Miniprotein binders against a9bab2. Designs and how they scored, part 34

Target 1, 221 residues: a9bab2
Amino acid sequence: MRQRLTVSESKAIFHKEFPFVVPAVYRRLVDELIVELNLLKNQERFVADGVFAIGLTSIFLDFTKGYKPENQKGILLEAICKCTGFSASNLEQIALEAKKLANGLNTNEIKSLITDNNRDEKESTYKLINKNNHYSRIIAIGIYKLVDMQSNGFNKEEATENSYLDLVNNFGYTKERVEKDVNLYKSSLDKIEKALELIEMNIKDEKRRNKERVSRTKPGQ
Key: E = the ipSAE of ESMFold2; O = the ipSAE of OpenDDE; V2 = 0.75 times the mean of E and O plus 0.25 times the DockQ between their complexes.

## First folded at step 20 (miniprotein)

Design g3 (at its last look DockQ between E and O 0.89; V2 from the best seeds 0.00; counts 0 for: pae E 1.6 > 1.5)
Fold by ESMFold2, look of step 20:
Structure g3 (fold): chain B 221 residues (1-221), chain A 120 residues (1-120)
Amino acid sequence: as target 1 above (221 residues)
Amino acid sequence: SDEELYQRAESLKESGQFDQARDIFSRVVQRYPDHAKAWRELGRTLQEMGDYQRAVDSFRQAISMNPEDVDAYKRMAESLRRMGQYWEAVEMYWAALEINPDDEQIYAALEEAYALYYEE
């Protein structure tokens, strides 16, 4: 039985594993993932399956697209996972395997994967797609991304964008709950995208003003 | 004076006479709508009385006047939690942590709010 960690204890481990400054715009992402992963690790019915892994890795990638320096992103995800008792490399492999399993499947075929309880156990040492996992916002995004990944381009209708709702009851959740959490995710992603645009504008203004100051002072300094 | 009226309401609140404290704080905020401390103390009084919706409304006014009032965010979150508005409570706890980022008590309350949200 693993020693249960408080959020503060996990954050202490995180800072040892990630000895760099996290830019302010990403600090809530990091802290929120630590809180949620600590909570889930303590849940008896929680399984870090393929849908969860797709959700976690997708959330991280979506929210860190502007992260600089790029070479720290992998270390950041590793630190978040390690400080909460997860392995980033294992989760990335599980997500990849789940994507391969679902690749080229229509919605009805995905429903079959969810309802066939003994299929994954017979063919794998890891259970990739499970029903009745402990619900979390991360799982909701995993379901959303699972269907979104089957799309081969931009959809033409809102119904295509909401097709993930057809799977929700097969996982043992309600459409209302999952839709709410997906919409919160989309709203949060829009907010961080706008914050990053503002930060980029300020950096450009500072560089322009600094170039003007240097050109007015002694050459060669 | 308005200072004497405020101090009387505060004393009534501390002695557990919440009905009277609420009435006086309400008069103070009606006369002085920008009085951030009076809005916060009205919210605290309403919270003690179990009137969580009006407590939230009062804390929101206090926050609009003083966006760095950590106690207002924390108490608003607690009132929201008591009303079963768990995600709204989560957001207020994050707002408090933005001001005081290492408050272990807030992180504990936040983890409980997430748990309640997922069990809803």
Scores: ipSAE 0.614, ipTM 0.816, lowest interface PAE 1.6, mean pLDDT 84
Fold by OpenDDE base, look of step 20:
Structure g3 (fold): chain B 221 residues (1-221), chain A 120 residues (1-120)
Amino acid sequence: as target 1 above (221 residues)
Amino acid sequence: SDEELYQRAESLKESGQFDQARDIFSRVVQRYPDHAKAWRELGRTLQEMGDYQRAVDSFRQAISMNPEDVDAYKRMAESLRRMGQYWEAVEMYWAALEINPDDEQIYAALEEAYALYYEE
């Protein structure tokens, strides 16, 4: 039995796999993902399926929109996955497959794709959308994003802001729980966006001050 | 002196005389509402007594006066967990880790709080 990694062990691996400084604004995101992924890896009823993969990749993408340099973002996701026993490339592929499967489907058609993960059925077919997966906020966000991505392609008329809630019971969760975690996600995203705006303003102000200083120190020829 | 009262309350707490310690700490914080240590120690005393809600309130006051009080965050999180407020406990553990990012004990407690939150 592979010995369960502690968070400290996972963080040590992360620092080996990501030899760059994580900006302060993104440290919370990295640490949260390491903790949650490490926890989920050790849950018996957890399956890294398409909904999970959509959730994880969407969280990472949404919270790293302002990350610089851009070329480190891929390495960052790889390091987070590797230190917790996941494969970033595999999760990205699974997420893509799940998105393709759900593409162009209405909410009722998506319901038909949700299947019970009867562990007893040796059927080798990796199910992209599982019912009664071990719950996490990543799964909740995956459900939310799965529906949100469809509303952008079809006539906006019928997709209400809360259409994802119609699928929640089919996944085996409560609407209240999923809604709470989705709202927390949205709130957290708003906070980081505001923090990034403040950082950008501070950088602009510093640049202005530096220009003013340089202009004052040039002796009048 | 106020310092003598505080020291007396600490001694009572250490000897397991929590009721008496609580009463003295309560007097101290009423007279000196900005006494961060007294709020923290009142919270600890209340936590030991199983009065988790009042403990949380006391720790909140301690944190408002000293936002770098790692112990207050940890104890507040523990009290929240005891009351079944698992998400609030998670947030307090994260707040503690922002101050002390290498605390293995906090990470262990945090993982447990997440597990409890996801089992509801």
Scores: ipSAE 0.786, ipTM 0.891, lowest interface PAE 0.6, mean pLDDT 89
ESMFold2 (binder alone), look of step 20: mean pLDDT 87; pTM 0.851

Design g4 (at its last look DockQ between E and O 0.83; V2 from the best seeds 0.00; counts 0 for: pae E 1.9 > 1.5)
Fold by OpenDDE base, look of step 20:
Structure g4 (fold): chain B 221 residues (1-221), chain A 120 residues (1-120)
Amino acid sequence: as target 1 above (221 residues)
Amino acid sequence: SDEELYQRAESLKESGQFDQARDIFSRVVQRYPDHAKAWRELGRTLQEMGDYQRAVDSFRQAISMNPEDVDAYKRMAESLRRMGQYWEAIEMYWAAFEINPDDEQIYAALEEAYALYYEE
């Protein structure tokens, strides 16, 4: 069993792999992911499967929409994964494979993928969608995003905002728990979006003030 | 004097006389509702007594008056954990961590709180 990395060790690796300043608005995201990934890595019943990978990559993507410069996002995800003993490239690949597998499937067909994993040794499906994986908010978001991504392709009419909850029991979790974590995710995302808007407004105001100052100091031609 | 009452309560708390300390701190916060330290110490006293709900309420008052009180956040989180309110505990630990991001103890407490939250 690989010895659990201490928080200090993970942080040291992170700073080595990400030699840039993380903006204050994104520090909590980074810290939360490091804590949770370190925790999960040490859980015996945890598998970094497709649902997990979808969750992680989606969380990262959604919370870093305003991150500048954009070219650092990939390095940031890599650093987070590396410092916690994961591979970003592998997780992105697994996420893509899981998305492809679920592409065009309705909720019932996705349920079949979860249930059949016990019967048909299709090695590929078992690795991508596992029942009774160690629970985390990342898994909850993975389930949510797995269904949400499909709803965009199917007639909008049948995909209720809560269609993902129909899969939760098939994954071995309670609806209340997953719903709670998904709602917390949405709430947190809204908070960050509002914070970013405020930052942008402040920057614009500062630029305006600076322009006004410069214009006042220019002697009247 | 009110200060003497506060000091007496502190002395009682330190000597393990929590009931008496609680009573005095309660009087202090009633008389001086804006006394952040008194709210925190009341919370600590209640926490030692195992009255976690009242401790949380007291810490909440302390935090409302002093939003940078790391100790109040930690103690509140601990009390919440004792009551099985793991998510709320996590949020309080994060609040503490945002104030003091180099505190390894908070980080360890976060990991434990997440572990407990995910085991439910």
Scores: ipSAE 0.779, ipTM 0.885, lowest interface PAE 0.6, mean pLDDT 89
Fold by ESMFold2, look of step 20:
Structure g4 (fold): chain B 221 residues (1-221), chain A 120 residues (1-120)
Amino acid sequence: as target 1 above (221 residues)
Amino acid sequence: SDEELYQRAESLKESGQFDQARDIFSRVVQRYPDHAKAWRELGRTLQEMGDYQRAVDSFRQAISMNPEDVDAYKRMAESLRRMGQYWEAIEMYWAAFEINPDDEQIYAALEEAYALYYEE
């Protein structure tokens, strides 16, 4: 049987599953996710767990918040997942369950949720929040987003921009690696936000020019 | 003339005499820092010599003058990869992809670069 897909083969499947135009501003998001998911699918130690699912769904939502038409966003995520051998609905459900476990917990309590990456023990906890999963930047964002689950009336202010780093060694990764990937994520998000602002400005300028042209060519002049 | 020096350096590069080509291309870009083709060919020469840092610097100059030079982005990415700067290589391959999104070879290069990045 076919053991793995090339990125080009996954892209062919993607186009069949998403028969719409992807605006240029989102093209890198789509293609980069396909590249990374294709790579991860072939990794023996990789598990699509709750932290990974939080990371993937968060990345998708953050980068597509301006996507139109809105009704295509779900189809887009489904196509990205399907063409690389994942189920978007399963990942969204796993992400919700992992968020439920982490909701309202402080950093030390979250550390207690991180269990050994041993496939034969406590499969529910293993599937949601794992130590030593195959590293990816998607996992890095999942870890980063877990700190946003720390919200209660007593310690809301304890969460800082870098609080997620306190968890990194518990997952089996280095702080330097995860911090680099989180910073790259923030930079990429800033770039797409700026690109969307420019697109929006051009649309407003075009509408203003069209309104001025219609006024100058108004019947009866 | 400067065009004669450029053509001489290109000939030396094509014949594998990289040290001599590098020296002449370096003189051309020092005198004419806006010579985009000379920067790119200096970068290619340095890359063949394994001087990846100076190759990257030269390709960056070429790109600043011709931001649609797909070859310069791809070669800069390869030099960055050779230096172990994998994310920077990934970014240059994506820049090349933005210019030429139908280039299947860029996908193969990206897949390899991501694999190296995560092995780090």
Scores: ipSAE 0.510, ipTM 0.752, lowest interface PAE 1.9, mean pLDDT 84
ESMFold2 (binder alone), look of step 20: mean pLDDT 88; pTM 0.860

Design g5 (at its last look DockQ between E and O 0.91; V2 from the best seeds 0.77)
Fold by ESMFold2, look of step 20:
Structure g5 (fold): chain B 221 residues (1-221), chain A 120 residues (1-120)
Amino acid sequence: as target 1 above (221 residues)
Amino acid sequence: SDEELYQRAESLKESGQFDQARDIFSRVVQRYPDHAKAWRELGRTLQEMGDYQRAVDSFRQAISMNPEDVDAYKRMAESLRRMGQYWAAIEMYWAALEINPDDEAIYAALEAAYALYYEE
């Protein structure tokens, strides 16, 4: 018997696994990941490969950089994954293995990893950078981050803003689709960073007002 | 007679006389451009007629004046989806969820909209 969870059912599991308040600024991140992962769970051609795992873990880390308390971030990712039928630790390991495989490679060397049609079938799908996985915004970010991360290591080349687009056709996707989704990601990240700055300024302003109230109520000395 | 025109247009819309309802709602919003409810009902009427672009424009006006109108966001998203503007529809569904975060129907619509977005 197969069980296919609705988003509502997954959110119920999420709240059981994460029994803390999610600050409002992160609510969309959490809910959008649950929606996206539920969709992908049911797709025949979907595999949680290295590019997908890099994308998911990178999105989570980028959007939760300022998350407080810090000790809840791991629990949050685990809850998001578990409620949608994924394992956070498995995905983190797959992402690490994919990064090791691509470590220090330039764009053409990464293309060789993707386009080797006679690859050894003994390698697991979790260790390979696969062509024609089921497309999602998460995998678009995985492609983007794969190139961005390769500016280090043995090949210390500075990647241009759009170097990742050179790989897109090798994955079986269109440049227009991936570029749109990467731009949406950058815009969303900028918005949450600005929202966090505003929240911090409001906290400082409230602390200043409280200090002024206390100083005004002291008897004259 | 603003209220008489509005009530007549609503009655025409409910009876399926969308062309007449649209014409009257258009007169109301032309005379009273800050009439949020009339903009919303004009958008609903245009949506029934399949004029999705003008429906979106009308819902946008309604939202600018009443940003808590969940129905306007949801219907705008539906019109955007029908025009194949899937990401714009997704953003309107998220805006509706910011107002009413437990609307289960929106999550189902959102999942379907993501699927359409990726199949493009």
Scores: ipSAE 0.642, ipTM 0.829, lowest interface PAE 1.4, mean pLDDT 85
Fold by OpenDDE base, look of step 20:
Structure g5 (fold): chain B 221 residues (1-221), chain A 120 residues (1-120)
Amino acid sequence: as target 1 above (221 residues)
Amino acid sequence: SDEELYQRAESLKESGQFDQARDIFSRVVQRYPDHAKAWRELGRTLQEMGDYQRAVDSFRQAISMNPEDVDAYKRMAESLRRMGQYWAAIEMYWAALEINPDDEAIYAALEAAYALYYEE
């Protein structure tokens, strides 16, 4: 039985796998993911399926939009996954497959994907969409993003901001719970975006001040 | 003196005389509403008494006066957890970790709080 890693142990592995400084604004994201992934890895009813993978990759992508340098993002995700016993590459692949499966489907057709997963006993095919998976905010975001991605293709009119809630019961969760976690996600994302804007403004102001200082110290020709 | 009252309350708390300690701490914070430590100790006393809601209120006051009070955050989180307010507890644990990022005990408590939050 692989000894359950503590969060501290996972963080220690993370620092070995990610030899770069994580900017302060992203530290909480990293820590939250490590805590949650570490927790989920040890849950008996947890399956790292397509919905989960979509959730995780989407969370990571959304919260790291301002991350510089951009080439470290892949390494960062890999480090987060590795330190918690996941494979980033596998999760990205599974996410892609799940997106492809859901691509062009309406909400009702997606519901059918959740229900039909019970029928074909035969193929050891990794179920991309599981009912009654161990709940997490990552799964909630996965459900949200799964539907949100579809709304871009079909008539904008019918995809209400809350269309994802129609699937929640089919996944075995309560609408209230998923909605709460999705709203928390949106709120958190907004906070980070605002923080990044402030940081950028401060950098610009500092650069301006430095230029002004340098210009004042140059003797007027 | 007010300091003597505070010390008496602390002594009472340490001796398990929580009711008396609570009463004295309450008087102290009424007289000195900016006394962060008194608010924290009132909170701790109330927490020991199982009055978690009042404990949370007291810790909130303590934090407002001292935003770096790791103990107040941790105790507030514990009290929130006892009341079934798991998300609020999670937020307080994260706040504590922002101050003390290497606190393994907080991470353990945080993970447990997440587990409880996801079991609801």
Scores: ipSAE 0.793, ipTM 0.894, lowest interface PAE 0.6, mean pLDDT 90
ESMFold2 (binder alone), look of step 20: mean pLDDT 88; pTM 0.860

Design g6 (at its last look DockQ between E and O 0.79; V2 from the best seeds 0.75)
Fold by OpenDDE base, look of step 21:
Formats: C-alpha cells, sequence, structure tokens
Structure g6 (fold): chain B 221 residues (1-221), chain A 120 residues (1-120)
C-alpha cells in the first residue's frame, strides 16, 4: 500500500522538483493544488479522468498567464503533479483526448458521453468522462471549461453563460454546488488579474524613477 | 487591576471553569475593546463551551486588532468547521498559513476541511 504522503512531504518533494523561486502571487495557487491533489489521490472514488484533467490544466493555465519566465511553467506543473503522485504529461494527454471527444458537440451530445463508472472489472476501456466521480472544485471547473470550449465553436446565440449547469445533474452533482465553486474560481481569477496589473504598474513606475535618477546624476559635460 | 482580572480569567479557563472565565473575559473586552489577547481568550473559552458562533465573533475581533494572530485564525477555522461552514474554515486555515507556511498541523486540518467540503 503506497504510504499516503503528508502535505509537508509533498511540499518537500515539490521543492526538489522545482528548484526555482515561486513568485509570491503564485504561491497560493501552488499550495492549493498540492493540498487538493494530495487529498484526491487518496480518495477511493476518485478517477483522474478527462474532466478532471481539463479542470486541472485549465486552472493552471488561467492562473499562470502572467508567470515569468514562461519556460518554467511546464516544470512547475510537472513538479506539482509529481509531488502529489500524478503525471503532468499523462493529464495533459487525457485532457486533450477529452477535448477532442467533446469537440463540436452540443450539450445534449455531451450528455451521451457521460458514462457510469461501472467498476465492472471487465471493460478495460478508460472512460474519459465519468459520472459520480469524487467531487472537487477541479471537477466543477472541468465541467465548466468543457462546455465553455464548445460554445466558442458553435453559433454564439444559444450558448448561455450558464449552459454548463445543464450537465451538472448528469455528472451526479448539484447545480448549486458546482455553480458556487465555478463562481469562486471566477472571482479568484479576477483578483489575481488585478494584483498582476498592480505589480506591473509598480514595476513601470520604478523603472521610470530609476531612469530619471540616472539622467540627473550625469554630470553636465 | 486589569491584569489581575485577566490572570484570574486565565486561571479559571485552565481549571475548566469556563462560565466564570467567559464572564470575566467579557467584562475585560467591554472595558478594553482594543485588548486583542482578551478577545482571543474569550473566543477560546467560548469554543470550549461549544458556543462556536460567539467564538467566531470573538476571534474576528482578535484578528482585526492583531492580523498576525495565527492561533486566532486556527481556532476560528475550527469553530467554523464545527458549525458546518467548511469553506469559511478553509479560508481561515489559508490565512493562518500565509503567516506560518510551515505549520503541518494546519495543513492536516485544512485537508480534513477540504474532505468535508467535498462530501457535502
Amino acid sequence: as target 1 above (221 residues)
Amino acid sequence: SDEELYQRAESLKESGQFDQARDIFSRVVQRYPDHAKAWRELGRTLQEMGDYQRAVDSFRQAISMNPEDVDAYKRMAESLRRMGQYWEAIEMYWAALEINPDDDQIYAALEEAYALYYEE
């Protein structure tokens, strides 16, 4: 039985796998993902399926838009996954497969893809979209992103901002719960975006002040 | 003296005389509303009594006066958890970890709070 890692043990592994300084604005994201992934790994009813993978990769992408240097983002995701017993490359692949499967489908067609996790031992076929998976914010966001990605391809007219809620019951969850977690996600994104804008403004102002100081210290020839 | 009253309340709390301790701490915070430690200890006393809502209110006052009070955040989170307010508890644990990022006990409690939040 793989001994359950504590969060502290996972964080220790993370620091070995990511030998760079995480900027302060992204520390909360990293810590949240480590805690949630570590928890989920140990849940009996949890399956890292396509919806989960879409959720995780989307969260990471959305919250790291301003991360510099950009070449560290891949290493960061890999370190987060590895320290919690996941494979970033596998999750990215599963997410891509799930996106391909749902590509061009309407909400009714997506409903038909949601299958019961019949743990019947016999069907070796990895199901990308599972009903009654262990619930998490990551799953909620996965459902949201799955539908949002389709709305961009279909005629703009019918895709209401809340179309994802029509699938929630088919996944085995309540609309209220999923909506709450999606709204929290949106609010958190907005907060980080505002924080990043403020940081950028401060950097620009500091650079300007430094240039002005250097220009004043040049002795008049 | 005010210090003597506070010490008496602490002694009563430690001896399990929570009702008497609560009454004295309540008087202290009424007289000295800016006394952060008294608010925290009132909260702790109320928490031990199972009055979680009033405990949360007291911890909130303690935090407003001392934003770096890790213990107040932790105890507020625990009280929120006891009331079934799991998301609010999670937020308080994260606030505590912003101050003390290496607290293993907070991480353990946080994981449990997430587990409870996802079982609802």
Scores: ipSAE 0.800, ipTM 0.897, lowest interface PAE 0.6, mean pLDDT 90
Fold by ESMFold2, look of step 20:
Structure g6 (fold): chain B 221 residues (1-221), chain A 120 residues (1-120)
Amino acid sequence: as target 1 above (221 residues)
Amino acid sequence: SDEELYQRAESLKESGQFDQARDIFSRVVQRYPDHAKAWRELGRTLQEMGDYQRAVDSFRQAISMNPEDVDAYKRMAESLRRMGQYWEAIEMYWAALEINPDDDQIYAALEEAYALYYEE
């Protein structure tokens, strides 16, 4: 039996599972994922498949590249998933399996892997890459990342790698919708990267001013 | 004099005489374009009248002068949602949460706005 959690209830579970301070620059990432995962968990057409798992894990990794301490990053993802009824380790495994299945394939070959989610004849590939899953920005990023070859796909890039759009109609979505959400993703990633640059500059300036203050307040008498 | 006009417009708004309140608040912001509260109340009045585009414009003015006005962000988001601009509404709700991070009503509104955005 499923019981729907409110966002407030999920956030309470999150704070129990992640008893550390989330730096302010990451708070929206965490809270937005909790809101979106709560929504998706309760959707009848939603399936946490390989494309969704690629999207979720890619979003998390891209937005947390600067997260310190590094050893809390895995605990953070676990807490976000657990508080919304997902398993981070399961999703990470599913994402890896879907990436391996699509590895080295062109877009036409990937199209042949996309199957209806109510079929039972292709157990090895059926649940990894589904047509007509409940749409979300997470799925849009999953589609985008299926086409990326290397870790370069985690960097902000202009639309030089648009071959993912060739897959969109095969998933049952419109190109215009997916492209909009991929562009929003790229813009959001650029914003957090710039915010992190400002944070690093402020930390360096604070350390320099403190070092100079201590040096200048030495007794001269 | 501007305080008297402002108070009259507020009374008219509270009594449901939105067209008269709008006209007076418009006069106040025309004469005093830096009057953040008058811009917000004009936006609220326009929102009650269903003029969501002008409401958004008024709330944007209020926010530009008082970027910590949580009510202006929340009401701007509501007007944007009513216009079908769901992602823009989502961004205004997040701006409100940046100021008041524990507002359960905003989180509920966000979940609904994401649902609308994904159904678009």
Scores: ipSAE 0.718, ipTM 0.852, lowest interface PAE 1.0, mean pLDDT 85
ESMFold2 (binder alone), look of step 20: mean pLDDT 88; pTM 0.870
OpenDDE base, look of step 20: ipSAE 0.799; ipTM 0.896
ESMFold2, look of step 21: ipSAE 0.667; ipTM 0.836
ESMFold2 (binder alone), look of step 21: mean pLDDT 89; pTM 0.873

Design g7 (at its last look DockQ between E and O 0.79; V2 from the best seeds 0.00; counts 0 for: pae E 1.52 > 1.5)
Fold by OpenDDE base, look of step 20:
Structure g7 (fold): chain B 221 residues (1-221), chain A 120 residues (1-120)
Amino acid sequence: as target 1 above (221 residues)
Amino acid sequence: SDEELYQRAESLKESGQFDQARDIFSRVVQRYPDHAKAWRELGRTLQEMGDYQRAVDSFRQAISMNPEDVDAYKRMAESLRRMGQYWEAIEMYWAALEINPDDEQIYAALDEAYALYYEE
């Protein structure tokens, strides 16, 4: 059994795989993912399935919306995955497959995908949506995002903001737990968005001040 | 003098006389509510006594006055963990890491706290 990497070891690998400076606003995200992915990798009951992959990729996407330069995002995700023993490309593929599987399905139809883990159904579905997977906030967000993505296609009227909670028991979790983690996710996302807005505002103000200084120093020709 | 009282409380704490230390630290923070160190040491004393809730309250005061007090964050997290408040403990560990990002002990404690949080 490969000895579990320490967070420090994973961070060392991360810096090797990501030779760029992570902006301060994104450092916590990176560190949190490294800690959590390291923890999950060593759980016997953990499967990196479609729900997990949707969760992870969605978290990364949502929290890096303001990341510049854009071309480093792929490398960043790859580095986070690699330093924790995951494959970003594989997870992205699995996430895509899970999204395709759930595409156009209502909540009840999605439930059937979770419960009918009949051994006879295509090996592919079992691998994508597992019941009783080792719980993490990433899984919780995966469940949330899985349902949220469907609400865009079906009659907006029936998809209540909490429709994802109807699936939680089918996954083997408590509604309270998943709801808590999803709410924490939303709150955290709001915080980072506000922080980014403040940063942008400060940059604009600084640029304005610099322009004003330059204009004052230009002798009136 | 107030400083003498504080030093006496510290000495009592170090000697394991936590009840007496608590009483003196409590008087110090009542008289000097802005004394960040006294709040922290009160918290530590309470933590040693197993009064985790009051410890957390004391550490919270210490942090409010000194937001860079890594020890207060760590001790608060430990106290929260002892009370089964694992998420709050996790948040305090992350707050500590924002100040000291290379603290391996915090990462170890954080790992344990996450494990406990996910076992609930």
Scores: ipSAE 0.753, ipTM 0.874, lowest interface PAE 0.7, mean pLDDT 89
Fold by ESMFold2, look of step 20:
Structure g7 (fold): chain B 221 residues (1-221), chain A 120 residues (1-120)
Amino acid sequence: as target 1 above (221 residues)
Amino acid sequence: SDEELYQRAESLKESGQFDQARDIFSRVVQRYPDHAKAWRELGRTLQEMGDYQRAVDSFRQAISMNPEDVDAYKRMAESLRRMGQYWEAIEMYWAALEINPDDEQIYAALDEAYALYYEE
């Protein structure tokens, strides 16, 4: 079996593939994705299927909404994937296919899409939406986002927010594990959004103070 | 006199006399609760004794007084891991990395902690 890369080795590759400064507010996102993907790459039961791909691309997009410069976001995702042995373009394609398949389906219809991920019999083949994939927090978010893509009319706002839990056991995971990881995700997303708001406020305050300082020292004619 | 007590406790810890070092460091931090280094050394002593909960409490005190103490974060994370509190350990390792980026040992510890977190 191929020797697994250490996280430090993956980070070295990342810095070669992304030769720009990652703003401090995003550093943990980037490094945590590298740690998670490095762990998953060589797991025997892991398949980069549609649920995983939806999870990864959704996490990246949600946490990088404010990323500047915007033109570096694609390069950033590509570097994160490449340094851990994944292809960003392949994962984005898989995520798109899974989203199309699940679009407009209710939870019972989504349950019918979930197929057995039997690596012993189908090592070189996988289905787009699998049960019993190697668990990760990325898959937890994929399940959560898969339900959020439904366009069926629910008339219960709380049930809509937590409706993904109805599907968790069909994937072969426990509700408690997935709910914990989704809540950690939501909390982390809230933290980065608040950090970005504070950064923006500090920039505005510094610009106001600089304008006032320059105006006070401007020579009069 | 408090400097004498601190130095004696440090010597006892280095000699492996952890019970005596713990007792003296405990007296130092009770008398001088702002003594960040004494809290850290108490935590290290408790960690060697396998008293991980009290070690975590001591490291938290040290961190509250010196939030740049990378060693205190790393040792707190180690104690949390030994107690099976894997996500809390992960958070302490990330806090250490904010101070000292690119520490290979911390990333290796994170890799192990995430693996343990998923094995639950």
Scores: ipSAE 0.618, ipTM 0.822, lowest interface PAE 1.5, mean pLDDT 85
ESMFold2 (binder alone), look of step 20: mean pLDDT 88; pTM 0.872

